# Ledger of designs, part 269: VH-VL binders against q9nrl2r1430to1533

Target 1, 104 residues: q9nrl2r1430to1533
Amino acid sequence: GGVHELSAFEQLVVELVRHDDSWPFLKLVSKIQVPDYYDIIKKPIALNIIREKVNKCEYKLASEFIDDIELMFSNCFEYNPRNTSEAKAGTRLQAFFHIQAQKL

## First folded at step 17 (VH-VL)

Design b103 (framework fv_nezutatug)
Fold by ESMFold2-Fast, scan of step 17:
Structure b103 (fold): chain C 104 residues (1-104), chain A 121 residues (1-121), chain B 107 residues (1-107)
Amino acid sequence: as target 1 above (104 residues)
Amino acid sequence: QVQLQESGPGLVKPSQTLSLTCTVSGGSIDYGYTWHWIRQHPGKGLEWIGSIYYSGRTDYNPSLKSLVTISADTSKNQFSLKLSSVTAADTAVYYCARGPYTSEHYYMDVWGQGTTVTVSS
Amino acid sequence: DIQMTQSPSSVSASVGDRVTITCKASQSISSYVAWYQQKPGKAPEPLIYSASYLYSGVPSRFSGSGSGTDFTLTISSLQPEDFATYYCQQANSFPLTFGQGTKLEIK
């Protein structure tokens, strides 16, 4: 992508970070705090990593950016039972993302 | 703001092992980043030594012929370099640096201030 | 190993000059080149990534271009703080390699 595409990805990531339900996704899950996370989740990712990739121009297609965001939600739902605050936050943030991603 | 700081001995004798540590502040050693060691010989350019990331995977410059070991202690926010059997040719300023972890490309966006190492009898 | 060769090895210039530094890779590296500035006694500072994108806070007088094997760093109007050594780095494959450096000196 071009500069216009990078601006769109950056704007979307900023809106995700600012959303009330972003708290489980801001940084990678701590192995110290959650020791079994990395035994279950083989491709960890978080908004800070996705934002770095946007800033480094690592997404060449909108589909690559969308795939990383969807991986982040997939990891959340794989690790966290549906009744947890993490899973509920993920469900709401994913719905918000799907609305915003229509612009990409 | 993430900052990196090198520490270790300023003088090492030939044939001994050089040990340096990089301490990360303002952030942590997380999966999303690759952590590098680079050196600069007096009056010369930059040489990449190697890197380490979350999985424990290390990548080393083949020119160092198994003389290099890089390790990380995430609980202390530190990663370290050991260079065995040093000679006068290993005299350099040693830098640690951070880059984004990807399978595509490797840039270094945060650097330590560097530490000078002299190898002399 | 991918060899990075910079030209010139040194250049003398005056404030206000347009300065161009070239970097050549021994193999195609697409756009995966970074540029760094190093002042005497200091660590390298990143300027450019992916051939043409400026890091946050880098003055607009710096620009990068190129693809494949030939890359260029340009300073459109040299300032006193720009006198330094400049390095290119290929980010395509291990081992990571740097150019030999270009020393930018006062005339």
Scores: ipSAE 0.000, ipTM 0.549, lowest interface PAE 14.1, mean pLDDT 84

Design b104 (framework fv_nezutatug)
Fold by ESMFold2-Fast, scan of step 17:
Structure b104 (fold): chain C 104 residues (1-104), chain A 121 residues (1-121), chain B 107 residues (1-107)
Amino acid sequence: as target 1 above (104 residues)
Amino acid sequence: QVQLQESGPGLVKPSQTLSLTCTVSGGSIDYGYTWHWIRQHPGKGLEWIGSIYYSGRTDYNPSLKSLVTISADTSKNQFSLKLSSVTAADTAVYYCARGPYTSNHYYMDVWGQGTTVTVSS
Amino acid sequence: DIQMTQSPSSVSASVGDRVTITCKASQSISSYVAWYQQKPGKAPEPLIYSASYLYSGVPSRFSGSGSGTDFTLTISSLQPEDFATYYCQQANSFPLTFGQGTKLEIK
């Protein structure tokens, strides 16, 4: 049993995806729409990639999962200035994540 | 290719509510972009009215915030503008537009053709 | 609100000319300026974002520069299809604000 049960990581990713401030993080940034993004951000990641890694059991430690989520937020703050909607959404979602991650 | 098309009444009387709808084709409102309303007064420049995100979150121009409501109906692939208590100063061409996903910028990459609204008694 | 002021309000030029349009923000906006081209009776079309990056499909004769409060749009060799009104937009803070426009006219 257990192969069809949601892990703690999956539950947290689902909560992040459903959060109002997840919109900058759902999918990888489009190269066509934002051509300079991949010149600045060398390790792109998004919630759909993280969720796929969770579903394939690629995270062996909670720290690995947390590192990928933190990379996602770090990329947001590196690319987007503090007063942008993206950075504000990232700030709120990261705070939500830190509260939820205490359960891991 | 994604296309946006505005629709609504061309003539509105002072004190009434202006209602406009933007229909999205060749793409979806579901996620990935912000959706904007911009207007252009006759012979003048552009004024940003507000935006809505796929999550339903809205941002409004403070000069219009008490008067404006933007909403989305993702099942119809539409988003709409309501501007209450209109005056002659609201006479303009109204555009709907799309902004890019996760940009460090609030620029608009796809625009509707615009719809002319005249406020007159 | 951040005010965007364009200079000149109109410019007359000939095909092949180098044209420069300037945009000044009332407060620092880093590099967060977009430029649009609008032809009579049509919607604006994006040209440049983040002060210097060309939107996909825009001809290389268009370029942008600047940071802080002073920004420029340059057309290196004007073509007949470039006669239009150009708008800058600050993209950094709500409410989004546009310059008053620069009309580029045939000399």
Scores: ipSAE 0.006, ipTM 0.567, lowest interface PAE 12.2, mean pLDDT 85

Design b105 (framework fv_nezutatug)
Fold by ESMFold2-Fast, scan of step 17:
Structure b105 (fold): chain C 104 residues (1-104), chain A 121 residues (1-121), chain B 107 residues (1-107)
Amino acid sequence: as target 1 above (104 residues)
Amino acid sequence: QVQLQESGPGLVKPSQTLSLTCTVSGGSIDYGYTWHWIRQHPGKGLEWIGSIYYSGRTDYNPSLKSLVTISADTSKNQFSLKLSSVTAADTAVYYCARGPYTSSHYYMDVWGQGTTVTVSS
Amino acid sequence: DIQMTQSPSSVSASVGDRVTITCKASQSISSYVAWYQQKPGKAPEPLIYSASYLYSGVPSRFSGSGSGTDFTLTISSLQPEDFATYYCQQANSFPLTFGQGTKLEIK
């Protein structure tokens, strides 16, 4: 993608990072504290990784960026049972993302 | 080694606010752990009061929600509990504790020694 | 709130015995149960998380099992240092809730 697309991706990632519900998504889950996470989740991802990919111009299409964000939410809902703080935060942040992503 | 230490008054009068502080050493409260307050009434089991994540997000036990505030002071590496309008039912040992990153595995891996609080006139 | 009920409330056992403690949730909590050991005058210490995973440094004689509503903690060969009160805790939803405790006593 072009300069316009990269600027849009960076702005959206910054908005996600600053959102109150970003706390489960800022960094990868600790292998030491939650060893079974990596047994269940085969493609771990977090906002810090996505932001690094944006900064390195690794997203060529908006769909690739959207796929990584959706993978992050999918991992959250796969690992965390319904009604947990993580799942609730993920639901709210995903809704916010869907609204903002309409601009992409 | 990460260590937690509770501090605050051991005796509080009814209707006053109970204030406790947890001092963390050997690690920073700025990192991706969840920091909890738990209490244990005399001769009874454990009751989760609430938690604060390093981002400043708080979760409270609904039975205490209007009465409880948890806050963090990253410059002092401390997090604190305020429980307003206390009664004799708030007499307990109060623990601060650290939990892992995700709530689906909220077990508390490091605990303070506990501080005894008596609510009495 | 999810209620956690432990059985028995107390159990008497001898060193070398196999001991089982049960925990029942009032609604399904998948596998999101932790177990703690508490000795008199001390803070609780973690034993097990996610029903069956041993916390780092916990002896292999401790094991957990179960899913849904019924969970068990087993000590395969009781040691003198294991006499304590044991608590289960659900991590499926807020508020986090604990069982009432099971006191393991010398026979």
Scores: ipSAE 0.006, ipTM 0.582, lowest interface PAE 12.2, mean pLDDT 85

Design b106 (framework fv_nezutatug)
Fold by ESMFold2-Fast, scan of step 17:
Structure b106 (fold): chain C 104 residues (1-104), chain A 121 residues (1-121), chain B 107 residues (1-107)
Amino acid sequence: as target 1 above (104 residues)
Amino acid sequence: QVQLQESGPGLVKPSQTLSLTCTVSGGSIDYGYTWHWIRQHPGKGLEWIGSIYYSGRTDYNPSLKSLVTISADTSKNQFSLKLSSVTAADTAVYYCARGPYTSGDYYMDVWGQGTTVTVSS
Amino acid sequence: DIQMTQSPSSVSASVGDRVTITCKASQSISSYVAWYQQKPGKAPEPLIYSASYLYSGVPSRFSGSGSGTDFTLTISSLQPEDFATYYCQQANSFPLTFGQGTKLEIK
């Protein structure tokens, strides 16, 4: 754990936010726009929440950070059918994440 | 509907490697889930062996860490367990199972029917 | 490793009874407990996740509660198909661990 991992987490979150395929993941899904989302997804998360947790030093281990990012992708694939723009964006962003996460 | 089916030899000799495969149907192993191996000794409770995430990350029970390998073959929609240097204590029913990949919520929502493995000379 | 201890180890009950099974974790696991039902010769089936959420298709007579170290599974009005072994599982950290099981038997 420690400072090196926190600095790496900040850099990785910034890279994810800047990726063209981050749009489904930037903020929590709106209950008004997607009313059944929170009936299906019991542990909602998004990049803005993960970034806040990084800034507050809530991740003690790289595995905890990686778990939250993977939860975000898991939620996307659970809710969205594979042929949707959301699922396709998630697939590409997850592949990008796996390459970048090798630095952790 | 997602279904899991275990397959492998029902009888393994001591010191050999146990190899089991889980075939997934009705869903893809590359779609947002964690895939687990669990076993149950005769008349006993459940023991988690390990897991592989859709990302390829693995976690193993520390009591079995040096003996266990879990791998996935997405082209065949399968994941497998290898347990080396087996003894009579490895006689059990082996289950494969699916769970969500989440921080701190690793429950299993779909289970295979189980396959009986006997370790005997 | 987080040890999960269930009580009772066995319970005899009649149809229509209220049955409570408890599970204690050796350290805090927040609300990350799942409960499973296993019938003889069958694989375990999920009942509850995150301590209190019913899994899809599970009858409403099943309920879960608790947080931290102490958790309960309640069957409000026991039915004939409920006679089985019940397991709690801590879903919080690796290695994942199960309770020893509670056998629910006909009185």
Scores: ipSAE 0.007, ipTM 0.566, lowest interface PAE 12.9, mean pLDDT 85

Design b107 (framework fv_nezutatug)
Fold by ESMFold2-Fast, scan of step 17:
Structure b107 (fold): chain C 104 residues (1-104), chain A 121 residues (1-121), chain B 107 residues (1-107)
Amino acid sequence: as target 1 above (104 residues)
Amino acid sequence: QVQLQESGPGLVKPSQTLSLTCTVSGGSIDYGYTWHWIRQHPGKGLEWIGSIYYSGRTDYNPSLKSLVTISADTSKNQFSLKLSSVTAADTAVYYCARGPYTSDEYYMDVWGQGTTVTVSS
Amino acid sequence: DIQMTQSPSSVSASVGDRVTITCKASQSISSYVAWYQQKPGKAPEPLIYSASYLYSGVPSRFSGSGSGTDFTLTISSLQPEDFATYYCQQANSFPLTFGQGTKLEIK
């Protein structure tokens, strides 16, 4: 992608990272606290990995960036029951993302 | 590899404000980590001063809360400590450190080398 | 605040010895304890996190155990480079607190 596209992805990732509901998504899920996570989730991802991919210019299309963010939310809802604080944070952050992604 | 380096005055007069800066290289301070200030008085153990999150939210040791401010400047890849109304009791080696941000625990995996601060007239 | 108490305050040992250091929290902190090693004039370095997990690059002679309020750090066969001060830290809640330190000295 071009300079403008990279700037847009970087700004959006920064907004997601700074959102109060980003805490379940900042880094990969702890293997210590959630030992079965990696048995269930086969394509783990987190905001720190997505941001690194943006900085390395690995997203060629906006759809690829959006797909990785959606994978992150999909993993959250697959692993976490609907009534958990993780799933609730994910629901709010995903809604915020959908509004911001309209700019891409 | 991420490296942290403290900088600031080695000597501060009583009642003044101590200002220290931590410069981060090899990584970004707005990249999902928690950034800490810790100090160590001569011949004593470690005391946690406070931390700042990627979002700019801060937590302070209650024993120091009225005196301490931590801030971050993402454009310079730095975070800073201000400690007001210093006394001789604030003489210490000051460390900055990085902590992994998880919902589970708060430990420090990367530390600066430390900077010595002496409070004397 | 959660108070962390280490024992002993100092221990004298010889190369090849098994050394244990204990740390007690004033309330339950599950497994949220980290251990650090500090050599004279140097910054602390992480050894163990979450009570029992070795930090990357730490030799296997170091091990941690415990849960709740009682935690131990063990060095199974002391090496010359292990003479240092060791600190436990509760990683559970703010303010973060450290034990007072254990100085490991040559006999």
Scores: ipSAE 0.006, ipTM 0.579, lowest interface PAE 12.1, mean pLDDT 86

Design b108 (framework fv_nezutatug)
Fold by ESMFold2-Fast, scan of step 17:
Structure b108 (fold): chain C 104 residues (1-104), chain A 121 residues (1-121), chain B 107 residues (1-107)
Amino acid sequence: as target 1 above (104 residues)
Amino acid sequence: QVQLQESGPGLVKPSQTLSLTCTVSGGSIDYGYTWHWIRQHPGKGLEWIGSIYYSGRTDYNPSLKSLVTISADTSKNQFSLKLSSVTAADTAVYYCARGPYTSDDYYMDVWGQGTTVTVSS
Amino acid sequence: DIQMTQSPSSVSASVGDRVTITCKASQSISSYVAWYQQKPGKAPEPLIYSASYLYSGVPSRFSGSGSGTDFTLTISSLQPEDFATYYCQQANSFPLTFGQGTKLEIK
C-alpha cells in the first residue's frame, strides 16, 4: 500500500484497464470518429471516468460502482452489433468483470 | 442491496388486462441492466414472459401471442407488465427480476418475492 | 425455441450425499446456462451462471459443469437447507427457457 489505501474498486478498475479486451472502454467514444454515438447512447461512460470517480471517493456503495461498469457494457452492446470487435471484446471483458465483482 | 417488489390487484376477471408493477430500490433501472418478468403456474415450473432493457428495448416470449407489453418509468424507478385478455390459464405467481445486460448470457441475479394473481369471476 | 430437459424430475437423498442433476438443451448453447434454487413459497435464487461460475455467497459444495448441450449441477455433500427444487435456464437466446425442475427430497 501507498499513501492512500488501495480500495477494492481501484484494484478492479486497474485489472479491467489492463485486460486485453479493455480497448473499447478506456475513454469516451469520439463524436468526430463516431458521429451517431451520442444520438443513441444517452448516458455515456468509460473506464477513465469510473477511475476518476473511484479516486474522488464518489462511490458510497459497491452497487453504485457495479452499476457504472454495467452501464459501460450495456452502452457497448446497445451501440455495437453482436458480430463487431467491440461487442466481442465487451462480452469477454464483462464475463471477466462478473467473476471479479463477486469479491465485492 | 438492490430489492425488487411486485405489486398489483391479485384478482383479475377473465378478458380483462392484468397490470403489475415492479418497484426497484437500492439501484436505478436506467442503468445497464435487463429487467425481466417471469411467472410460475400453480405446481409448475418457470416461464419467462419478457424483458425490457435500460434503453427501453423489449423482448417478449412469442408463445404469449403478443398479448404482453412491458414498459419502464425511470422517474418512479419502476417497470410494469400488461397482459391483455387474461384467462384462468394466466393464474400464477408473477416475479420481476434483474439480469446483467450482455450480448449472450441472460441470467437473473436479483428476484422480487413474487405476487399471486388469480384470474376468476 | 430451445427446450431444456432436466433429469431426474425428483431425487430422494440423505444429508451428506453427493447429488447430481443434469440438464440437456435441444441445441448448443455454449456455456450459457444458469442454475437456480427455489424453496417452497420463496422466489428462485441464483446458484450458478455461465455453466460453472458460482454466484456470490453460494456455498462451495455447489458446482456446475458442461458445455454445448449437456450440463450438470452437483452438490458434493448435501445439507438440510439444500432440500428444494432446482431449475436450469438457458441464457443464450430469446425466448429464455427453463427446465421443468428437479425436486430434491429427504430420503
Scores: ipSAE 0.047, ipTM 0.749, lowest interface PAE 6.0, mean pLDDT 89

Design b109 (framework fv_nezutatug)
Fold by ESMFold2-Fast, scan of step 17:
Structure b109 (fold): chain C 104 residues (1-104), chain A 121 residues (1-121), chain B 107 residues (1-107)
Amino acid sequence: as target 1 above (104 residues)
Amino acid sequence: QVQLQESGPGLVKPSQTLSLTCTVSGGSIDYGYTWHWIRQHPGKGLEWIGSIYYSGRTDYNPSLKSLVTISADTSKNQFSLKLSSVTAADTAVYYCARGPYTSDQYYMDVWGQGTTVTVSS
Amino acid sequence: DIQMTQSPSSVSASVGDRVTITCKASQSISSYVAWYQQKPGKAPEPLIYSASYLYSGVPSRFSGSGSGTDFTLTISSLQPEDFATYYCQQANSFPLTFGQGTKLEIK
């Protein structure tokens, strides 16, 4: 973990946020709109939280950053059936992430 | 590097409950992975028993669902299998394994060494 | 449940041979097949996921192909350490199911 790695994390998060398929991941799922989400998903996370952690220098290693991103995708696939727009968006965004993460 | 190790009794009597524990090292079980139990009967192939997600959600093989409970203890970095009302047919090598849930696929990328369980009187 | 059928049940081969093992799913599983290698007394080791992707550290002589219901694992030039039992697994839906295994033996 140095400033070079933190800059790389910020750049990657920005690219994820700007991706067309980021819409299910931008913010935590609303309990009001999706009341059973937090009964099923015990470790919720979203890109806004990950970006805040990057900005606060909470990731010591690239592996910790990658872990949080993978958790986000894991939550999506656990909650959403495979044929949903959310799961399809998650699959495409995860593939994009894997390509970009090779630089970390 | 993540490693898994099974532990439990080598011998169990018919009608009793088999209890096995998988200890995870080099990684956390509350990490966004699935954690699986698989068994292998003597001279036979592999049978998936069930899994637990880091969230605590479980999925069981329907052929075993009424007999199986899988649970996790994140404070000990362990997950466990309880199989009730065992018979000689439950004699097998039992494996625990990690499966990353990275899309709509379920595969096992890290396995324990396996523990042999014999059900006999 | 999705049934996975492997063939052959056993194959005898020599070092340097090309070996092909096949796996057939009873229903379409897209490309969601994994392959494992198991040596006597050891746990299965992952070889391939998503029909054709090698796990890190797996030698390039291993390759996988297929989609839908028909899948193959190929070893292009068999090495002494490759004598083992091989299993396919469908990764598409619960319950997860394995093929019955193919034992690769020295000729």
Scores: ipSAE 0.006, ipTM 0.588, lowest interface PAE 12.2, mean pLDDT 85

Design b11 (framework fv_nezutatug)
Fold by ESMFold2-Fast, scan of step 17:
Structure b11 (fold): chain C 104 residues (1-104), chain A 121 residues (1-121), chain B 107 residues (1-107)
Amino acid sequence: as target 1 above (104 residues)
Amino acid sequence: QVQLQESGPGLVKPSQTLSLTCTVSGGTIDYGYTWHWIRQHPGKGLEWIGSIYYSGRTDYNPSLKSLVTISADTSKNQFSLKLSSVTAADTAVYYCARGPYTSDHYYMDVWGQGTTVTVSS
Amino acid sequence: DIQMTQSPSSVSASVGDRVTITCKASQSISSYVAWYQQKPGKAPEPLIYSASYLYSGVPSRFSGSGSGTDFTLTISSLQPEDFATYYCQQANSFPLTFGQGTKLEIK
């Protein structure tokens, strides 16, 4: 990190949050509403957690930031069958992320 | 760079269980990738056997009738194939491969060199 | 299962030729096709994913196109190292399936 890298991470998280396909990723999955999620997903993460980590300067390298975003997508694809709205949203948002991440 | 290496017996008797291991170097078995087993029968095309994700989630080719088990040992950076009740039809070159984990498409970006397995009595 | 059929099964060509290999899916697979190159005694090497995207390090003379059920792999100016067997793979649904292969031979 530098000031430039912190601004880039925050800008990219904001772009992801504002994307139409971000809805499955905005907050951690509710254990009350989806109780089996945490039996399957061992490292839960969401955009609100990633944004807090950016704001607290917890990412020292761009690779650490990218790893958390990729973990978020991998959790989506592991839990949700391929033909679900969640999985389809995740695929489109991941493609968008890969384009934007080239600017990091 | 990531490399995959298959290991296991070159000869297996009919009705026995075939056991193969794939060792990953230059990378780790983690959440970014799906890990596959593919085979190629002599002089023929490629057949997908199944895949595993680092969490233990597996997908298998239905044609293998639950005869296949794929497992991973992330601490050793290995994943393995067990194919039970083998016959001469299971004679093939067996490849392990890696592909990115996505919901929409599954392709293999890194392949092992392959190991030849002959099923014969 | 989705069946992948390649045409032709073999093709003879000369260095410098433009070669096109086709692949037909038995049902629509959107753009979810990969292409692989295999040389005798070697593992398949990835060339193309999602119908048209080149894998890193693949020469620009290779290109892919198509959507739905019909896909093509084109080599715009054949080089000596391109003589190999080529496979298409549908990446749309499990089980993953491959075409039967197209053997590209020197004339």
Scores: ipSAE 0.007, ipTM 0.631, lowest interface PAE 9.9, mean pLDDT 87

